VHH binders against q9usu1r752to985. Designs and how they scored, part 4

Target 1, 234 residues: q9usu1r752to985
Amino acid sequence: TPEEFASQMTLLEFDYLKQIPSREWIFRSWVSRDSRSAVRNYINFSNCFTYWIINCILEKKNTKARTAVISFFIQTAYKCLSLQNFSTLMSIVSALNSAPIYRLHAAYKLVKAEDIICLSGLREIVETKKNFSTYRALLRKAELPCVPFLGVILSDLTFIDEGNPDVLDSSPHLLSFNKRHRLADVVADVCRFQSSSYEMQSNTDLQSYILHRCRFVNQDLSYLFDKSLSLEPR

## First folded at step 10 (VHH)

Design t3
Fold by ESMFold2, last read:
Structure t3 (fold): chain B 234 residues (1-234), chain A 123 residues (1-123)
Amino acid sequence: as target 1 above (234 residues)
Amino acid sequence: QVQLVESGGGMVQPGGSLRLSCAASGFTFSNYAMSWVRRAPGKGPEWVSGISSSGGRTYYADSVKGRFTISRDNAKNTLYLQMNSLKPEDTALYYCARDRYDFWSGQTEFDYWGQGTQVTVSS
């Protein structure tokens, strides 16, 4: 079911989040190709999962079957919102907004109106306008436990590092202090999310299935777009 | 776990040819697009060529079009670069890289690289 799938994805993503050592936020360990990183492992899983959704939809040979899979993931994303799992929510909406899937207008036409309305609301949450302003507002109101979307956190850390040079002609001490203060704020927020727990019961079989299956799908968007064209021609 | 091992580099005269190979292991090779990337002495990385997961689409940087041919054999888990009409400007360390569009960054990323194979073009 969408409900159990969302619960188990939440537990999986929370485990990835909890495993990230604090040093990775400070040293940005995911940037170097020569270093191992818990952040990079999490990004890889999240991408594999997003591609898995795309493949699940495109494997279906008829429009009604593709519609059923799309509806399943809309309902799953809605449950993720209620669990405050913004990471899985982002992955699902990214898959549904991807070029191979977004263009499946015949399949989307068959989705029930209530699910389309739900998807429209979910899309507003993930919109990038005003630097993810809708998402950030929801995150500020969220109670623990919560799985934030780390993509926004990683982007914030990169902006702090690149947009705030360590040395300036006019006020080097003030700029350095601002950089350190903003970094500390971001790290404190992520540590807060890491410090709680979800109370749902683990289904190890379902979690293992998800982890295994997501790595054995095609992860080439150009190929997947061509497959999409064959299923619903221009 | 993912491993990419390049081979086939060497020294060659201008106008000569070389064929590079990249042996892939630790992942389902046929599920991924692949690229060749090179790094000339003292310079940053430069994308050279790319190929879709099926091999049905190939792409080339302008500097190598008509001279280089990328190919793959999915049954042998191997990526190839045939380099003809080599120029001194082609001198570089050549890397095999795995491509994937990254939904977090919104860009295609090279998530795994080999250690490279040296190609030197000189008289």
Scores: ipSAE 0.740, ipTM 0.866, lowest interface PAE 0.8, mean pLDDT 88
Fold by ESMFold2, last read:
Structure t3 (fold): chain B 234 residues (1-234), chain A 123 residues (1-123)
Amino acid sequence: as target 1 above (234 residues)
Amino acid sequence: QVQLVESGGGMVQPGGSLRLSCAASGFTFSNYAMSWVRRAPGKGPEWVSGISSSGGRTYYADSVKGRFTISRDNAKNTLYLQMNSLKPEDTALYYCARDRYDFWSGQTEFDYWGQGTQVTVSS
């Protein structure tokens, strides 16, 4: 069911979030390929999951079957919103917005109107305009527990570091102090999300299934687009 | 554990040819697009060529078009770069890289690199 899938993905992603040591936020460990990083492991899982959704849809041999998978993931994403799991929500909508899937107009025509309306609202949340303003507004109102989309946080940490060099002018002490204060505010916000817990019961079999299956799918978006063209020609 | 091991580098005279190989292990090779990237002395990394997961699409930097040919053998988990009409400017450490569009960054990223194989073109 969408509900159980959303619950178990929430527990999985929350476990990834909780395992990130505070030093990674400070030193941006995910930037260097020479270091092991819990953030990089989480990014990899999230990308594998997004590609898995794309592959699940494109594996289906007929339009009605593809529609059923699309509808399942729309309902899953909606449940993720209810659980305040913005990370899985972002992954699902990213998959549905990807070039291979977005163009499946025959499949989308068969999706029920209620689910299309739901998807439209979910797409507004992930919209990048004005620096994710809709998502950021929702995150500010969210109660704990919550799984934020870390991509926005990682971008903020990079912007603060690159946009505020340690030495910009003759006042390096003042600039460094302000930069450290801004970084500390972002890190404190992330730590707040890491400190809570979800009450749902773990289903180890389903979680293991998801983790295993996500690694063994095609992760070449160009190839997947070609497959999409084969299934629904121009 | 993902591993990429390049081979086939060496010293060659201008106008010569070399064939680079990259042995892949620890992942399903046929599920990923692959690239060759080079680092010349004193310069940053330069993308050279790319190939889709099936081998059906190939791409080349302008500096190597017509001289280099990328290919792959998914049954042997091997990526190749045939380099013809080599010039001193092609002297570099050549890396095999696995690429993937990253939905978090919104860009194609090279998530694993080999250790590189040295190509030196001199008389």
Scores: ipSAE 0.752, ipTM 0.874, lowest interface PAE 0.8, mean pLDDT 88
Fold by ESMFold2, look of step 11:
Structure t3 (fold): chain B 234 residues (1-234), chain A 123 residues (1-123)
Amino acid sequence: as target 1 above (234 residues)
Amino acid sequence: QVQLVESGGGMVQPGGSLRLSCAASGFTFSNYAMSWVRRAPGKGPEWVSGISSSGGRTYYADSVKGRFTISRDNAKNTLYLQMNSLKPEDTALYYCARDRYDFWSGQTEFDYWGQGTQVTVSS
């Protein structure tokens, strides 16, 4: 059930988001290899989930079975959009756009037209062109609760910190003041997303299943591409 | 806990050989591509060699092609680097690293590293 899966993924991702202490945003704790951080744990979960989607599709031996899995995740991503869970939406579309999956033309030809149209719209949201302009526009209009895609937020924080040298022009004090204000604005926006809650009922069995399964899949895109070639040859 | 433990380093003369091993535990080794990365004194990390999760694809930095051979034994959870025709420039601390393409950064990252094993090539 795409609807239930999307709901439980939303609760899982929101819990990861809420667990990130404010100090990690300020000190960029995820950059240090010396310690674990809540941000790094979330990045790891998100990547594991993305690879899990790829593996779910490629483990099916016949084309119709692969099509069914692709359709399930398109529908799940669409429900994530309605829940304003942009993080799971990004993970699903990233998996479907990955080289091993994007090339599965036989499987995609069997997907219903309405799901293909839906996927086309979802792909527009995740496009990186103009610094994620479509995604940012949608995020600005979103009500709370919302799970933003942290990748854009982390990029913004890194750009502000690393991309603004203390002496870019004749006024070092002005540059440092502007840098601190911009960082504070981004951190405040993240804290705003953390301040709400979703009202959906938790299904701990399904959440535990997802968490467990995501960790035990192949995470080598080169291998997965080769597997894709064996399933749908050139 | 993910652990990567390197061994097999030592001192050799130029032209010599060494075989490095990396014992992996705390994760499903056969699910990940692996790399060797080295750090010479006073320099940053340099990628040396990589191998796919199945062992079916191997990759080498230009500086080591033809001299180094990467391999893995997934039944023993072990990564290897055979280093032949060693040069003084190969002197470094050699790390075993786990690879993953990171969908957030859009780049391949080394998400876990070992402690390293020292390789010293001198007359």
Scores: ipSAE 0.756, ipTM 0.879, lowest interface PAE 0.8, mean pLDDT 88
Fold by OpenDDE, fold request of step 12:
Structure t3 (fold): chain B 234 residues (1-234), chain A 123 residues (1-123)
Amino acid sequence: as target 1 above (234 residues)
Amino acid sequence: QVQLVESGGGMVQPGGSLRLSCAASGFTFSNYAMSWVRRAPGKGPEWVSGISSSGGRTYYADSVKGRFTISRDNAKNTLYLQMNSLKPEDTALYYCARDRYDFWSGQTEFDYWGQGTQVTVSS
């Protein structure tokens, strides 16, 4: 069910979040694409999951079957929102907004009106306009536990790091405490999320299944787009 | 773990030819687009060529169009770059890289690189 799937994805992604040590935020291990980076591992999983959704839709043999999968993930995304799992929500909507899937007009036409309305709301939440203003507003109101979308956090860290000098302009020998403070604030927020916990029952079999399936999907959007064209020609 | 191992580099005179190979392991090769990237001394990385996961689409930098040919053998998990009519400007360390669109950043990236193979074009 969408509910169970959302629950297990929430637990799974929360585990990825919890595994990120504080030192990675300081050293920015993901930038160098260190294979040992927990952040990088999380990014890889999230992308694989997004591609998995795309593949799940495109592997269906007819429009009705594709519609059913699309509907399933719309409902799942909505449940993720209820669980304040914005990471999985972002991944699902990203898949549905991807070029290969977004263009499937025949499939979307068969989606129930209520799900279409739901999807519209979800798309609004994850839109990048005004630097993710809608998402940020929801995150500020979120209560623990919560799985934030780390893409925005990483962007913020990069912005602070690259947009501010390490030393004072007036005194190059002095460190910028303002920059350090801003970085520390973002890291503190992440640590706060990591300190919480979800109460749902873990289904390790389902989580393992998802992890396994995500590893073996096509991750070439150009190829997937061509596949989409073959299913629903222009 | 993902591994990319380049080979086939060497020293060649201007106008000569080389064929680079990249052996891939640790992932389903046929599920990923691949690229060749090169780095000349004192310069940043330069994208050279790309190929889709199925091999149906190929792309080239303007600097190598008509001279280089990218190909792949998914059964052998190998990426190739045939380089003809080589020029001194082609001198660089050539990397095999796995392509991926990153949904977090909204950009295409090379998430894995090989160690590179040196190509030197000199008279």
Scores: ipSAE 0.915, ipTM 0.957, lowest interface PAE 0.4, mean pLDDT 94
Fold by OpenDDE, last read:
Structure t3 (fold): chain B 234 residues (1-234), chain A 123 residues (1-123)
Amino acid sequence: as target 1 above (234 residues)
Amino acid sequence: QVQLVESGGGMVQPGGSLRLSCAASGFTFSNYAMSWVRRAPGKGPEWVSGISSSGGRTYYADSVKGRFTISRDNAKNTLYLQMNSLKPEDTALYYCARDRYDFWSGQTEFDYWGQGTQVTVSS
C-alpha cells in the first residue's frame, strides 16, 4: 500500500539522515565526492530511487498499468507529506515531473481527478520558486520527527560558504564569526532532525527490496525519454 | 566500487589519430550515459563527447565535431573515443566520466571520473 511504502521509505531515508556525521556538514565531504561520504551515499540512493520510479512506470506494458503506478506514487507522496518526509516526497515528485514521465498524457488522463489535484498540490510544495519558499514554510512548521529534503540544506550551505568570506575583510587574520554562526545554525537544524525517531514498524524485507532494485536501474534520462516516446509517441 | 580506467593516450603529430579506451567496472555500465572530458594545461575541464546508455545517441563539442567519434561496447563495459585529425589544441588529459542527472541539484553531473590518459599533439 502507499501508506506502507511511505512508512518504509521514511524509515529508510531517516536512517540515511541519521548516518550523516556532523563533521560532514562542516567539511563539506560530499563536494570531494568521497565514496565514504554519508551525504553522497544519501544523494546516490535518492537519485537511484527517483530513477527507479521512472523505470517502474516505463516498464509497464500498457497505459492502465502505467497509470496505476503513477497513482500509487502520487498517493505515496501524499502519505510522505503526512509523515513529514519531504525527502521522499521530493524524489517522487521529481520522478513524476521528469521529462520521460511528465509527457505521458495518456497515462495521466486515466489518473483519478482527486489524485491529479493531490499531485498539483504536491508539485507546489516542491517548487523551486522563491528558493523553495513553500517547502521552507512547511519545514519551519514541522514537528519532530521529520525527514527534510537535504538538497535545500546543501544549497544553503553552499550559499553560505561561497557568499561569505572565511575571514574578516578588515582583519584577514580573523575568522568570520558571522559565517561560522550561519553554518552552525544550519548544522544545528540538521542535528535536531537527527535527534528524533519514527515509531513505525520496520519492514526490512521491503527496504532491502527497494535498495536492491535501485542498484540496477537505468539512470540515463535520454534513454528513458526515448523509451517513453516509444510507449506514447508524439 | 565504481572504477573507470582510461588507456590509449600518447604522443602524436598533428593530423594523427588516437583511440582511447575506458574500462568500466563496479556498476551496470549499460545503465549509464558516459562522457569524455579533457583538461588542458592551465585550463578547466572541457566536455568533449557524450554517449547515451544504449549508444543510440552521441554528442560532441563543437571543437571536436567531425574529428572525434565516441562509441561503447556494453558487453565489454568499455567506452571508446576515436580521435582523428588531431590538433595541438587537443593536447590534454582525457578523462572517462559517468554521466548522471542529479535530481537534487537539477543538473547533469559526472559523478565518477577515471584517472585520465594523456594525449599530446605536437610536431
Scores: ipSAE 0.915, ipTM 0.958, lowest interface PAE 0.4, mean pLDDT 94

Design t3
Fold by OpenDDE, look of step 11:
Structure t3 (fold): chain B 234 residues (1-234), chain A 123 residues (1-123)
Amino acid sequence: as target 1 above (234 residues)
Amino acid sequence: QVQLVESGGGMVQPGGSLRLSCAASGFTFSNYAMSWVRRAPGKGPEWVSGISSSGGRTYYADSVKGRFTISRDNAKNTLYLQMNSLKPEDTALYYCARDRYDFWSGQTEFDYWGQGTQVTVSS
């Protein structure tokens, strides 16, 4: 069910979140593409998951079957929202917004009106307009437990780093404490999210299944787009 | 773990030819687009050529179009770059890279690189 899938994805992604040590934020290990980076591992999983969704839809043999999968993930994304799992939500909507999937008009026409309305709302949440203003507003109101979308956090950290000098212009021998405080505040927020827990029961079989399937999907959008074209020609 | 190992580099005279190879392991090679990137002395990385996962689509930088040919053998997990009519400005360290669109950043990136193979074009 969408509910169960959302629950297990939430637990799975929360584990990825919890595996990120504070030092990684300080040293920005993901920038150097360190293979040991927990953040990098999370990014890789998230992308694989997104591609898995795309592949799941495109591997179906007919329009009705594709519609069913699309509907399933719309409902799953909605459940993720209720669980305050914005990371999985972002991944699902990203898949549905991807060029290979977004163009499947015949499939979307068969989606129930209620799910279409739901999808519209979900798309609004993940919009990048005004620097993710809708998402950020929801996150500010979120109570623990919560799985934030780390993409925004990483963007914020990059913005702080690039927008502020490490040292004072007037005194190059002095460190910018302002920059450090801003970075520390972001890290503190992440730590806060990591301090909570979800109460749902873990299904390790389903989680393992997802992890395994994600590893072997095609991750070439050009190829996936061509496949989409073959399923629903222009 | 993902590994990319380039080979086939060397020194050639202008107008000469080289064929680079990249052996991939640690992932399903046929599921990823691949690229060649080069770095000349004192310069930043320059994208040279790309190929889709199936090999059906190929792309080239303007600087190498008509001279270089990218190909792949998915059965052998190998990426190739045939370089003809080489010029001194082609001198660089050539890297094999795995392509991926990152949904977090909304950008295409090279998430894995090899160690590179040196190509030197000199009279």
Scores: ipSAE 0.913, ipTM 0.956, lowest interface PAE 0.4, mean pLDDT 94
Fold by OpenDDE, look of step 10:
Structure t3 (fold): chain B 234 residues (1-234), chain A 123 residues (1-123)
Amino acid sequence: as target 1 above (234 residues)
Amino acid sequence: QVQLVESGGGMVQPGGSLRLSCAASGFTFSNYAMSWVRRAPGKGPEWVSGISSSGGRTYYADSVKGRFTISRDNAKNTLYLQMNSLKPEDTALYYCARDRYDFWSGQTEFDYWGQGTQVTVSS
């Protein structure tokens, strides 16, 4: 069910979140190509998962079957929202917004009106407009436990790093405490999210299945777009 | 782990030809788009050419269009770059890179690179 799937994805992504040590935020370990970075691992999983969704839809043999999968993930995304799992929500909506999937008009026409309305709301939540203002507002109101979308955190860290010198302009021998405090605040926020736990029962078989299948899907949007064209020509 | 190993570089005269190869391992090669990137002395990296996972689509930088041809053999897990009509300005270290669209950043990135193979065009 969408509810069960959302629960398991929430547990899975929460584990990824918990595995990120504080030092990675300070040293920006994800910037390097080091596959040992917990942040990088999380990014890789999230992208693989998004591609997996795309592939799951495109591998279906007819419009009705594609519609069913799309509906499933819309409902799943909605359940993720209720669990305050914004990371999985972002991944699902990203898949549905991707060029290969977004263009499947025949499939979307068969989606129930209530799911279409739901999807519209979900799309608004994950919009990048005004620097993710809707998402940020929801996150501020979120209670623990919660799985934030780390993409925004990474963006904020980049902004802090690029927008602030390491040393004071007026005194090059002095470190910028303002920059340090801003970084510390971000780290503190992440630590807060890591301090809680979800109480749903873990299904390790389903989680392992998703982890395994995600690794072996096509991750070329150009190819996937062509596949989409073959399924629903222009 | 993901590995990319370039070969086929060398020294050639202007107007000459070279064929670069990139051997891929540690991942399903046919599931990823691939690119060639080069770095000339004192310059930053320059994208040269790209190819879709199936090989159905190819892309080229304006500087090499009509002279270079990218191809791949998915059965051999190998990427190729045929370079014809080489010019001194083509002198660079050539890298094989795996392409991926990152949904977090909304950008295409090269998440893995090889060590590179040196191409020198000189009279």
Scores: ipSAE 0.915, ipTM 0.958, lowest interface PAE 0.4, mean pLDDT 94
Fold by OpenDDE, last read:
Structure t3 (fold): chain B 234 residues (1-234), chain A 123 residues (1-123)
Amino acid sequence: as target 1 above (234 residues)
Amino acid sequence: QVQLVESGGGMVQPGGSLRLSCAASGFTFSNYAMSWVRRAPGKGPEWVSGISSSGGRTYYADSVKGRFTISRDNAKNTLYLQMNSLKPEDTALYYCARDRYDFWSGQTEFDYWGQGTQVTVSS
């Protein structure tokens, strides 16, 4: 069910979140794309998951079947929102907004009106306009536990790092405490999220299944787009 | 355990040809777009060519268009770059890289790189 799937994804992604040590935020280990980076591992999983969704839809042999999968993930995304799992929400909506999937008009026409309305709301949440203003507003109101979308956090860290000198212009021998404080604040927020826990029961079989399936999906949007074209020509 | 290993580099005279190979392992090669990227001395990385996972689409930088040909053999997990009419400005360390669109950043990235193979074009 969408609810169960959302629950397990929440637990799974929360585990990824918890595995990120504080030192990684400080040293920004993901920048070097170190395979040992927990952040990179999380990014990789998330992307694989997004591609998995795309593949799941495109692997269906007819419009009705594609619609069913789309509907499933819309409902799942909505459940993720209720769990304050913004990460999985972002991944699902990203898949549905991807060029290969977004263009499937025939499939979307068969989606229930309620789900379409739901999807519209979800799309608004994940919009990048005004620097994710809607998402940020929701996150500010979120209570623990929650799974934030780390993409925004990473963007913020990058912005702080690139937008501020490491040292003071007036005194190059002095470190910029302002920059450090800003970075520390972001890290503190992440640590806060990591300190919480979800109460849902873990289904290790389903989680393992998801992890396994994600590893072997096509991750070429160009290919997937062509596949989409073959399913629903222009 | 993703691994990319380039080979085929060497020294050639201007107008010469080389064929680079990249052996991929540790992942399903046919599920990923691949690219060649090069780094000349004192310069940043430059994208050279890309190929879709199925090989149906190929892309080239303007600097190499008409001279280089990218191809792949998914059965052999190998990426190729045929370089013809080589010029001194093609001198660089050539990397094969796995392409991925990162949904977090909204950008195409090269998430894995090989160690590179040196191509030197000199008279």
Scores: ipSAE 0.916, ipTM 0.958, lowest interface PAE 0.4, mean pLDDT 94
Fold by ESMFold2, look of step 10:
Structure t3 (fold): chain B 234 residues (1-234), chain A 123 residues (1-123)
Amino acid sequence: as target 1 above (234 residues)
Amino acid sequence: QVQLVESGGGMVQPGGSLRLSCAASGFTFSNYAMSWVRRAPGKGPEWVSGISSSGGRTYYADSVKGRFTISRDNAKNTLYLQMNSLKPEDTALYYCARDRYDFWSGQTEFDYWGQGTQVTVSS
């Protein structure tokens, strides 16, 4: 069911989040391609999961079957919102907005009106306009436990490191102090999210299924777009 | 776990040919697009050519189009670059790289690449 899937994805995502040691935020361990990084492992899992959704939809040969999978993931994303799991929500909407899936107009036409309305609201939350302003507003109001979308946090850390601000003072020591203060604020926020827990019961069979299936799907959007064209021609 | 090993480089005179190979292991090769990237002395990386996961689409930088041919054998987990009509400006360290569009960054990334194989074109 959507509810159980959302609950187990939330537990999986939260486990990835909790396992990131604080030093990775400070030293940005994920930027080294040769280093072993908990952040890189999490990014890889999240991408694999997003591709898995795309593959699940495209492997269905008839339109009604594809519609059913799309509806399942819309409902799952909505349950993720109620659990305050913004990371899985982002992954699902990203998959549904990807070029191979977005163009499946015949399948989307068969989705129930209530699910389409739901998807429209979810898309508003994940929009990038004004630096994710809708998402940031929702995150500000969210209570713990919560799984934030780390992509926004990683972007904030990169921006702080690259130092693209107006210079408030030409003194190098003031820039260094301001940079360290901004980094500490971001790290404190992440640590706060890591400090809570969800009370849901683990379903290890379902979690293992998700983890294994995600790793063995096609991850080439160009190929997946071509497959989409064969299923619903122009 | 993921490993990419290039071979087939060497020294050749202008107008000559070389064929590069890249042996892939530790992942399902047929699930990923692949690229060749080169680094000339004193310069940063330059994308040379790309190929889709099935091999059905190929892409080339303007500087090599018509002279280089990318191919893959998914049964043997091997990527190839046939380089013809070589010029001194093709002298570089050539890497094979694995491509993936990254939904977090919103860009195609080279998430793994090898140590490279040297190609030297001189008279």
Scores: ipSAE 0.728, ipTM 0.871, lowest interface PAE 0.8, mean pLDDT 88

